VHH binders against Protein HEAT-INDUCED TAS1 TARGET 1 (HTT1). Designs and how they scored, part 32

Target 1, 277 residues: Protein HEAT-INDUCED TAS1 TARGET 1 (HTT1), of Arabidopsis thaliana (Mouse-ear cress) (q8lfw5)
Amino acid sequence: MESLLECFAITDGKCHPDCLKANNEQEDYDACQSAALVAVSLISSARVIFKIDSKYTEYSPQYLVDNVGKEEVEGEMDQPSCQYTVGNLLSYLVENVWTKKEVRQREMDQQRREFTVKDCFEFAFKKGLPRNGHWAHVGCIFPVPPFACQIPRVPMKGEVIEAANVSEALKLGMQQPAAARLHLFSPEFDLVGEGIYDGPSGNETRYVGLRDVLMVEAEKIKGETVFTVQICYKKKTSFVKVSTRSMILPLNGDDESQVTEPACLLVDFCIPRFSIN
Key: E = the ipSAE of ESMFold2; O = the ipSAE of OpenDDE; V2 = 0.75 times the mean of E and O plus 0.25 times the DockQ between their complexes.

## First folded at step 21 (VHH)

Design y01 (from x02 with T105G; framework vhh_7sr4_2; at its last look DockQ between E and O 0.53; V2 from the best seeds 0.65)
Fold by ESMFold2, look of step 21:
Structure y01 (fold): chain B 277 residues (1-277), chain A 120 residues (1-120)
Amino acid sequence: as target 1 above (277 residues)
Amino acid sequence: EVKLVESGGGLVQPGGSLRLSCAASGFTFSDYRMGWYRQTPGKQRDLVAGIYTGGSTTYGDSVKGRFTISRDNTKNTVYLQMNSLKPEDTAVYYCAAFRYTYPHGWEDYWGQGTQVTVSS
């Protein structure tokens, strides 16, 4: 099985050019990919910080994208094509990766389920995660192989810890990065540069939506707590300082309802807490 | 070589006060968030107070309103002012320093601890 795992690692690390091209042509934002990327980043970090992994180990965000919310089909594991063998791997690679294949983007969209970072943590605690390189890259449109359920996974045990407000979020983020979601407004977010993102600023503001972020630092500026978050936006990873003041947010996208109570730009703080005993 | 050295622990009566200090060396102090943690025998370390690089603070529920964390970047020192002490505050108090480094680096340093005992 070590030879098979080495074959996976080499192949997965060098995706077929058509898959890389399709991934690069995918839209700027995919909520499931975003949640999966944040979740594995926090899992990898927490496991090193709390000495569960001896070194930083990358886990597969694509496995989360492909499997969160999916129920196992009874008997599926026993079929010959579902066995994790060198033969089945090579057949899959020849048929879907190493040959020219144009996988319809709509099929990938139909297979994607909406889920959150919290959902990813819960899934990882229940099912474990494979190492990165043992599963397709995030955004790759390879069909899910029939033997996917048998790819080896690192078991993980723990719970999700959430914070309802800024004060509790500061506790969560003291010893590890925390996940959160950020309300994005255009053009304000695009123009923030090295300043503080303070959300909507006028009648020309457009609500973009929620984006998953990592809370990595906090400071007090002129009496306000300001979080520094790591965000991937328009395919670029950057660090943005975000105001935590309470405000009325004009969420006028597809939702006809408008929030009438004050809200923060950052919501849904959580971390994974692994069992250490 | 990184060092965190706690001082200021000791015996105090309930209702009294202590001030803990942690002198840091071997790293750029202003780049690290600092924390005080405490541990009683047989239990895990719990957060007492933390201060981020830019001065934002957080406190454990049981000490909020009684303890104050502060830092002096010119002296590379973090402090914990402990007022209205209770017997439940008896523990070994540890100083800690943390730093996140993109994309996935995490540094943590810990002191040797200082005993705080609150008894009649």
Scores: ipSAE 0.738, ipTM 0.895, lowest interface PAE 0.9, mean pLDDT 80
Fold by OpenDDE, look of step 21:
Structure y01 (fold): chain B 277 residues (1-277), chain A 120 residues (1-120)
Amino acid sequence: as target 1 above (277 residues)
Amino acid sequence: EVKLVESGGGLVQPGGSLRLSCAASGFTFSDYRMGWYRQTPGKQRDLVAGIYTGGSTTYGDSVKGRFTISRDNTKNTVYLQMNSLKPEDTAVYYCAAFRYTYPHGWEDYWGQGTQVTVSS
């Protein structure tokens, strides 16, 4: 059974055009996909840093997108009696992935709950993660087939560590790669270029929402700590320098009456902390 | 070939000082954040000090005010000045380099470690 799944993984999406798409579903860069991408990157990195793994492993962000945030049906993923055959798998792929992909995707989008990187970490610790090739080729979409429980998953043991402030985030980010959520304002974020994203600048600003980002660097510019983050936004991956200055952020759209307390543009810093034993 | 070679470790008395050096080769040193970690047998490897590419630094709570990390990009070397050493600082100290690239992800390199022993 494992050998069958490995065979699918080895094709690396070359078996069908939709397999390639499945491997690259991250191109949509919605909130859930962003969170999942960040999560699998950080998990793999952390495992290497803590010598759990010898090398970086590409875990499946799609697995997280498909499973995180939905109501857990007790026993669905742990049913040992599910038959996994080549025939069943192929039938599933033809009927639910390759032929019915577009329709199924629309249905999934309607039922998808938003989740964060933290949620992804917690889910991974609970359920483990499959390798990207395994899940991408199987295309286990909601509802997942019963035999999906047979897809190999790497078990993970650990906890989510959160930072309370920028100083703690700096520390976490150095120890291992770290995640954050970024408050996005338009058009300021779109116009930042090589400069520093410093949030809203005037009355024409619009709050877009929070986006999960990967912290990749930190530096001091004119005495201020600035994080360089990787973000997926508007179907584009980019690196942006972000101010950590506390500021009044007009949140909740164009309603000027809803001013929040001073806060940083980056919030909800977290890392996956793995147990060695 | 990527190499990180630690030096400067050894035996010191409590209250003493050591300066660790890590010489890097085989990669563009200035593009990497550098860090010192320490580990004792049976325990996790913990961050002692880190320095980002931009020069920002961070320290473990237990070493704040006593240890200083610095880097010289012209020499491809990162340093750890350790003052006021305590017995609890006894560990193997590791030099590490980290960088993120898209779409390749994170890469990390580690030295072999150098023993620091603080004992009367």
Scores: ipSAE 0.646, ipTM 0.852, lowest interface PAE 0.8, mean pLDDT 83
ESMFold2 (binder alone), look of step 21: mean pLDDT 86; pTM 0.852

Design y02 (from x02 with G50A; framework vhh_7sr4_2; at its last look DockQ between E and O 0.18; V2 from the best seeds 0.00; counts 0 for: pae O 8.4 > 2, placed apart)
Fold by ESMFold2, look of step 21:
Structure y02 (fold): chain B 277 residues (1-277), chain A 120 residues (1-120)
Amino acid sequence: as target 1 above (277 residues)
Amino acid sequence: EVKLVESGGGLVQPGGSLRLSCAASGFTFSDYRMGWYRQTPGKQRDLVAAIYTGGSTTYGDSVKGRFTISRDNTKNTVYLQMNSLKPEDTAVYYCAAFRYTYPHTWEDYWGQGTQVTVSS
């Protein structure tokens, strides 16, 4: 059964061409896809770093997109059509893939509840993750099969470790990348170049929202820690230096009479910590 | 070949001071973040102090205010100044070096350790 699933698999780190085409045509930021991509990257990295996987192993971000935040349906797993068998897989292929049935995954995703990188880690520790080759194309351009919940998953055991301040975040990022979320402001983020992103700078600032990032390095500049984060923004991966200073962030609009508590540009630091014996 | 060689360990009385050094070779020292970890028999290694490539530092809660990490990139050496030592600081202290290379390459190197014993 694994060989048949591998007919859908990405090769050399690439997703199926039709999935790539569909993703490239998306106009809007998808927070669920972003969180899933960051989570899988951190899980893959941590498992190699701590010698749980012998080599870098890619896990499925699409599985997280499809399943995080969904309620379990009692009894669904026991139906004959939901069993992970060669017959059910072949029926799925005949009905959906070989007939080229259209998938409106984008419309379904717009109705899905949002989730975070932390939610992805908790889900992975509870349910495990399939390897990317086993799930990569299911649910992208084809309907999710009834037996999808029984596709083999690598079990994972561990916990989410969070940090509330710079000193603790530095601890999290010493041996592995750490996840965080970044408050983005326009035009400041687009203009940062090689400098330090300091967030809002005046009356012409527009709040874009939170974006998932990887904290990968830190340096001390003028007595303060500056994190280097890896971010995918406007479909471009880049590295940005981010201030850790506490400041007033205009998250609730442009009303200057509104008083808000100081906050940092980077929030929600976390890593997956896997159990080892 | 990469080598991390710790020195400066030994026996010291409570309240005393000790300075650990870790001499590095076989890699471009300035590209690596450096850390000191310690381990008591039967327990996992704990982070004592860390210094990133650009000089940012962090410390374990039990040593903050008493220990200071520093690095000298011209000598390829990281230091741990340990003041106000307590019996619970007794452990083997390890020097470690870490580097991330995009997109997912992580390197770690460890020294052989140096014993620090704090007792009367």
Scores: ipSAE 0.749, ipTM 0.907, lowest interface PAE 0.9, mean pLDDT 80
Fold by OpenDDE, look of step 21:
Structure y02 (fold): chain B 277 residues (1-277), chain A 120 residues (1-120)
Amino acid sequence: as target 1 above (277 residues)
Amino acid sequence: EVKLVESGGGLVQPGGSLRLSCAASGFTFSDYRMGWYRQTPGKQRDLVAAIYTGGSTTYGDSVKGRFTISRDNTKNTVYLQMNSLKPEDTAVYYCAAFRYTYPHTWEDYWGQGTQVTVSS
């Protein structure tokens, strides 16, 4: 099995060049990719913290991208229709990997549904996760082969814990990394630098959308709780301090009818809580 | 080579004090969250105290008011002052460093641990 999987991989833990390109292109636009990246990072971290694993494990975000949100066809993952053979692998490569990129992309786009970090956690607890090296080339931008369900997955037991507010999120984040979604406003986010991101500041502000982030640190600055988050935006990874104050967020422009209730810039806090037993 | 070396553990009577030190090398110390964790046989590893890059601190509920974490970036060392020790504080104490680098995973480094035993 391992020898067959190696046929997909050029380098352990790295996707095919086309996959890398796809990932890079998707970083800014694919919410699912971001969610998956955040999820596998948090899962790995949590497992180490809870002494489930002795070290960080690189789980496959691509596995999540490929499988989360798909209509569970009863038995597709649990009943592999085909066995791993060299012949099957080669056929798959010829038919799906070494074919035109445009065709592959279209097929993948039709199958992808939007999902969140929470969805990723839930899926992981249900299905387990493979190591990144085992899924690095099986998924990516290529159709998932039927026998891919036979790729070894690490089983995971646990639950998703959500925080209703910043205070709860802070408590959850004290002992382990946590996920959040951040409301992005331009140009404010782009201009924040080493300061504190405080959301929209004027009429020229544009709402960009929600992005998944990792909460890395919490501190009090001038009496306000501030989260330092790690985010990938516009092909750049950065650490940004984010205000946790409640504010009116104009999410849909100047239309007063679309002004949401006061909310924090950070929302949808969640962590994976693993069971030790 | 990344190294975290704990020291200062040992046997102490209830009500006593210990100061743990963790000397770090092989990475940019100031960029990492540092923490102390403890573990007893058969149980999960629990957070005792953490100090963030900005200097903020957090503590486990059971040690609040008794333990103090601090760091000296010039010495690449994190400390845990443990006062008013109790038998239930008996555990192996681990020093750890954490940093996340997108889009990969968290980086974590752990010491080998130091035994703290609180007994009359």
Scores: ipSAE 0.013, ipTM 0.244, lowest interface PAE 8.4, mean pLDDT 79
ESMFold2 (binder alone), look of step 21: mean pLDDT 87; pTM 0.861

Design y03 (from x02 with F98W; framework vhh_7sr4_2; at its last look DockQ between E and O 0.01; V2 from the best seeds 0.00; counts 0 for: pae O 8.8 > 2, placed apart)
Fold by ESMFold2, look of step 21:
Structure y03 (fold): chain B 277 residues (1-277), chain A 120 residues (1-120)
Amino acid sequence: as target 1 above (277 residues)
Amino acid sequence: EVKLVESGGGLVQPGGSLRLSCAASGFTFSDYRMGWYRQTPGKQRDLVAGIYTGGSTTYGDSVKGRFTISRDNTKNTVYLQMNSLKPEDTAVYYCAAWRYTYPHTWEDYWGQGTQVTVSS
């Protein structure tokens, strides 16, 4: 099945064909793209749910991947190079042809500058977000022209609300989906099917890492809360039921060689809370 | 037509108890999460208690340990048992229903509210 990321990249006419090809060839997981996609999904949902947007409005995850975590250079937004002119278009072409190593370095720098869903929310509250159709280069390797700074952004005001535990996470998810991160273990996650994912089960377990998810539902089974999360995994969006029991997680391989405090499989719960004023 | 009808409000002395009920019709009750919210004049509605489709519950900090939410899917009804009531619990209490439908549709319905007054 076609991934949500690939759908957005393919359907937007502003992404360079070489960027589309490179994105389709990249590895299965990119933490920054994952965080940005979850963040805009939650922002779009919350804004409709709380009647800030009159209808579901898609915002640009690519704007987040391009701009979160980057230092502002004094006066760059005010520079003549940010204006849409023939001269600035020519400079863009020269800089990208002449600086082919810079494109490769920019790709490496983007990969090294990881950010979270929380970082995306904070950025959106500070800078606003453009609509997806206005900044639609998710996974694009080539730089956006500097005169793209004239693309309008929807201003957003609010705060990030976090939960430290499952009980508080249930509050966050009552009226809107919540972001979380899921500890993935192989082969257990690949084998869960329609069951409940309960993490590591033995000495053949490999820790895969954290993955961004959307918490969309909860149920109580034998006194235990089980969350249903939406996850994009191996380029397929699916819904998985996840145990919330505290357990010892072998995050660095062999469980007996590294003792950790009891933890849940789902961590880092947060939502965007928009203000009216 | 979707309808949520609250009942069980009234006047009660501090330390007393009330049980609110919300009868639902016009939708498949078991598909919706349910909640109780309260509002005093001039203030925002606050979550009092919520219950997910599968029975998981959550509570506002000021009511934890005193209030209990429950649902009966065979009667299409959600309940709020309110114990050890305090004057600051005085408010209009609203029943609400919520459903998420992938990929991004949220539905919400609200009742008319029932007055709870804790005094004397």
Scores: ipSAE 0.646, ipTM 0.848, lowest interface PAE 1.3, mean pLDDT 78
Fold by OpenDDE, look of step 21:
Structure y03 (fold): chain B 277 residues (1-277), chain A 120 residues (1-120)
Amino acid sequence: as target 1 above (277 residues)
Amino acid sequence: EVKLVESGGGLVQPGGSLRLSCAASGFTFSDYRMGWYRQTPGKQRDLVAGIYTGGSTTYGDSVKGRFTISRDNTKNTVYLQMNSLKPEDTAVYYCAAWRYTYPHTWEDYWGQGTQVTVSS
């Protein structure tokens, strides 16, 4: 076992043996919020690319955070209840809307299921999206306010396209931005700067986890395809170049028999494709 | 034949500097991550510094700010500038090249190592 571990010490990458610990170290990361942010960005961009919209539109990530992953109650969003008034809105905001991040997170954890960018797309296609300015003032956690059905939503007609690998993602990415998840390793990601993030480098690397990212550009650098991604990490949004040739080896514990196939640093690719008609 | 040949090791006083070089041959140098590991008798080999194909670098915690890794692809050579050396840096230093490119299996190559001794 020690010999095997030593052999893997200098590979292009391996997951931290304690993946559970890494997954629990989410002090500065809200997966749902990240997914929602990526989703609304991609939706807006895609609508412009497909000439549905003439310009970029800011859709509400909070709308997705508030509504995706909830148990669907039939008719809840489609049935009018109380009239939309300033008084009703204020009362709802006082009673139900987040005032602090900590409170928000606590309430969300109790009432919301985890969701992905894909889930956000699917939800948007089903329910539409409000503009950020509209939902920012009237957003809800749970339950949905009685007047929520009156908030304007832009109908979305489209489908989610998933790419099985980086090659497929590249082809799609040439046409429009894409969503992906990025395997983060420290300190390599922290130290990448203007260089290319190339994953883990050895025994001192720590696996941080997966993060949703926006793939915005693909280029060839010295014969290698490199993606530029937008990521929110440690409460900071940045652009990082990511290698597509570097591979990581997921390990399921210390059992040699549980070695899985290598994976790229970028995984779980998807895009929203909209119908023109 | 793949070959990694280290040079530049030796005896140095605390606070001194050394520059290690590793000349590589027998493979496409630019396609590999290059790095330096060190090992003391009875202990595990640890990463000192790595330089990726894109030029990004990483360092062990104990050497950050003191050591600098660089590569010259035209010469197929990787370097380790070691400044402010400490007795704790005494070890055999190994040059390594490694990569994994899908769908091929991972591969790694090692030098024979060069002794670095920091002593008064």
Scores: ipSAE 0.012, ipTM 0.264, lowest interface PAE 8.8, mean pLDDT 79
ESMFold2 (binder alone), look of step 21: mean pLDDT 84; pTM 0.829

Design y04 (from x02 with T101R; framework vhh_7sr4_2; at its last look DockQ between E and O 0.01; V2 from the best seeds 0.00; counts 0 for: pae O 6.1 > 2, placed apart)
Fold by ESMFold2, look of step 21:
Structure y04 (fold): chain B 277 residues (1-277), chain A 120 residues (1-120)
Amino acid sequence: as target 1 above (277 residues)
Amino acid sequence: EVKLVESGGGLVQPGGSLRLSCAASGFTFSDYRMGWYRQTPGKQRDLVAGIYTGGSTTYGDSVKGRFTISRDNTKNTVYLQMNSLKPEDTAVYYCAAFRYRYPHTWEDYWGQGTQVTVSS
């Protein structure tokens, strides 16, 4: 199996021009890709912090993007094309990577499911993850190879730990980085600079949506907790201080006469906790 | 060489108080969050109290309201004031320091621990 992995690695970086063009045209923000990237970052970190991996090991976010939320097809591994062989690898590469072939973006969009960082952790604990180099589409968006189920994965055992409030989130982030999602408003987020992001500020505010973030630090300012989060937004990585004050968020511009439930700008706090083997 | 040295442990009667100290050296203390953890034989190490670089604190449920964590960046020292001690607080208490460095480096340092025993 190592010889097949070496053959697959040799093709790394050799993408057909049409594949490179399609990759460049990919949407700037992709919720599934974001969740997968955050999840593998936290898994890699936790595994080193708790001495499960002896050094920082990168796991494949693409494997998560390709497989989370998808059904296992009965009998698929019995088919001749599903065997992890040199011939099947070559056939895949010729048909999908080295041969001129149009990218079928529309079909991929129809089958993509939304999933969260929590979903990624649960999947990883159930199925394991391959190392980043072992699950590579050669940097291209192409169909998953028929033999993909036989590519080696590192088994992982653990559970997802969530926090319902700021006090519990502080516990989660003490010994390891924690995931969260940030309610993002424009232009307020773009203008925060070195200050504290307080969310919507009135006229002309626009709700952008939720974004996955890493909670990396906390401080107390005038008696209130402020988290520092790491976020990638508009292809730029930033560190932003975020208010934890409960407030009414205008997520969709509903009727002014209705009062919605107060919420925080940061939600969905979680970490992976690995079992001690 | 990084060192975390705990002190202030000992034997105390129920209802009593103790103050633990952890002296740190070998790193820039103000860049690290600090924590106290405790462990009894056969159990996992539990968070007792933590204090982030900017002063935000967190506590384990069983010690909330009884214990107070604080830090003095000029003395490179973190403290744990333990009041209204109970027999279930008996454990080895460890000082820990943590720091995140972008993009994926997570540093941790641990002390050797100090015994706290709460009994008659």
Scores: ipSAE 0.735, ipTM 0.892, lowest interface PAE 1.0, mean pLDDT 80
Fold by OpenDDE, look of step 21:
Structure y04 (fold): chain B 277 residues (1-277), chain A 120 residues (1-120)
Amino acid sequence: as target 1 above (277 residues)
Amino acid sequence: EVKLVESGGGLVQPGGSLRLSCAASGFTFSDYRMGWYRQTPGKQRDLVAGIYTGGSTTYGDSVKGRFTISRDNTKNTVYLQMNSLKPEDTAVYYCAAFRYRYPHTWEDYWGQGTQVTVSS
């Protein structure tokens, strides 16, 4: 049975060939994927910082993508019917893995709700997280196998700490990496290079939206506090320096997608704080 | 009145150097990102170099390593040091100031431009 599970295991960050194919067909990660990636990274880091783990451990972002935001059906994860059998595995493969992509995508779309990094943290604290290698369909569009409830999860105890502003985030960030969302403007973000991302700069500016990022460092550059963030955008992971001085000023508009209050480029700061006991 | 006045342009031989200056007035200089653009007749105006409010810089690919943009907020002036000039750098160079208020308000101010000619 363990050997069969290995067929689903991700080795060295490589997912199943079908997962790779699915991933490559996407131009970018959706909001949920981004949030999940940031969340598992921060959780791993925080656990090391709090001396819960001795080393960084890769947890499964796909687990979060697959489970966060779903209506909790009471007892679904604890149902005895989640037994690993060869028959169940084969049935799952035939029904879910070897089917057409379009069918799988539709099924996944129906099950997914939008969630944030905060939601991921809260979920992790409640349900725990499996290691990345134990949740084999990372990046895949396959439905969660029924027997996935048997996959070991690391229990996590803690709370989500939110920062109200950049100043608070800075204080928190000095102690540990933090999550934020970044207002992305194109082409400015694409062209920032080694410089500091400073938001929109011209008539050709297009607002892309908010993306979840990992805040990894703060520094002073010519008197300005600058955060270095890790972001996955357009299938590329990169580190970008982001200005904290630049403000997006809203116009009174009816569009809910518009900024309603003056905001920094970085917003919605949060960290996981773990209990040792 | 907002005003950007470029200076320092002229004729220079290939391999030579020029320093452009742009004096700004009529707005809070430190709140704006500044940039140098260049344009040749019949072509699009392209970014040469930009400097953000925090002092970070960006450069067009063709000028990286040769040009340096800087600003002095005490003098309301932005500079472009151009070294190792090439004939391809021949253009009218424009100074610009930018401030954007998402999503619909944009402020951009432009100088009248200064001619840079690189020729043997």
Scores: ipSAE 0.018, ipTM 0.354, lowest interface PAE 6.1, mean pLDDT 80
ESMFold2 (binder alone), look of step 21: mean pLDDT 86; pTM 0.854

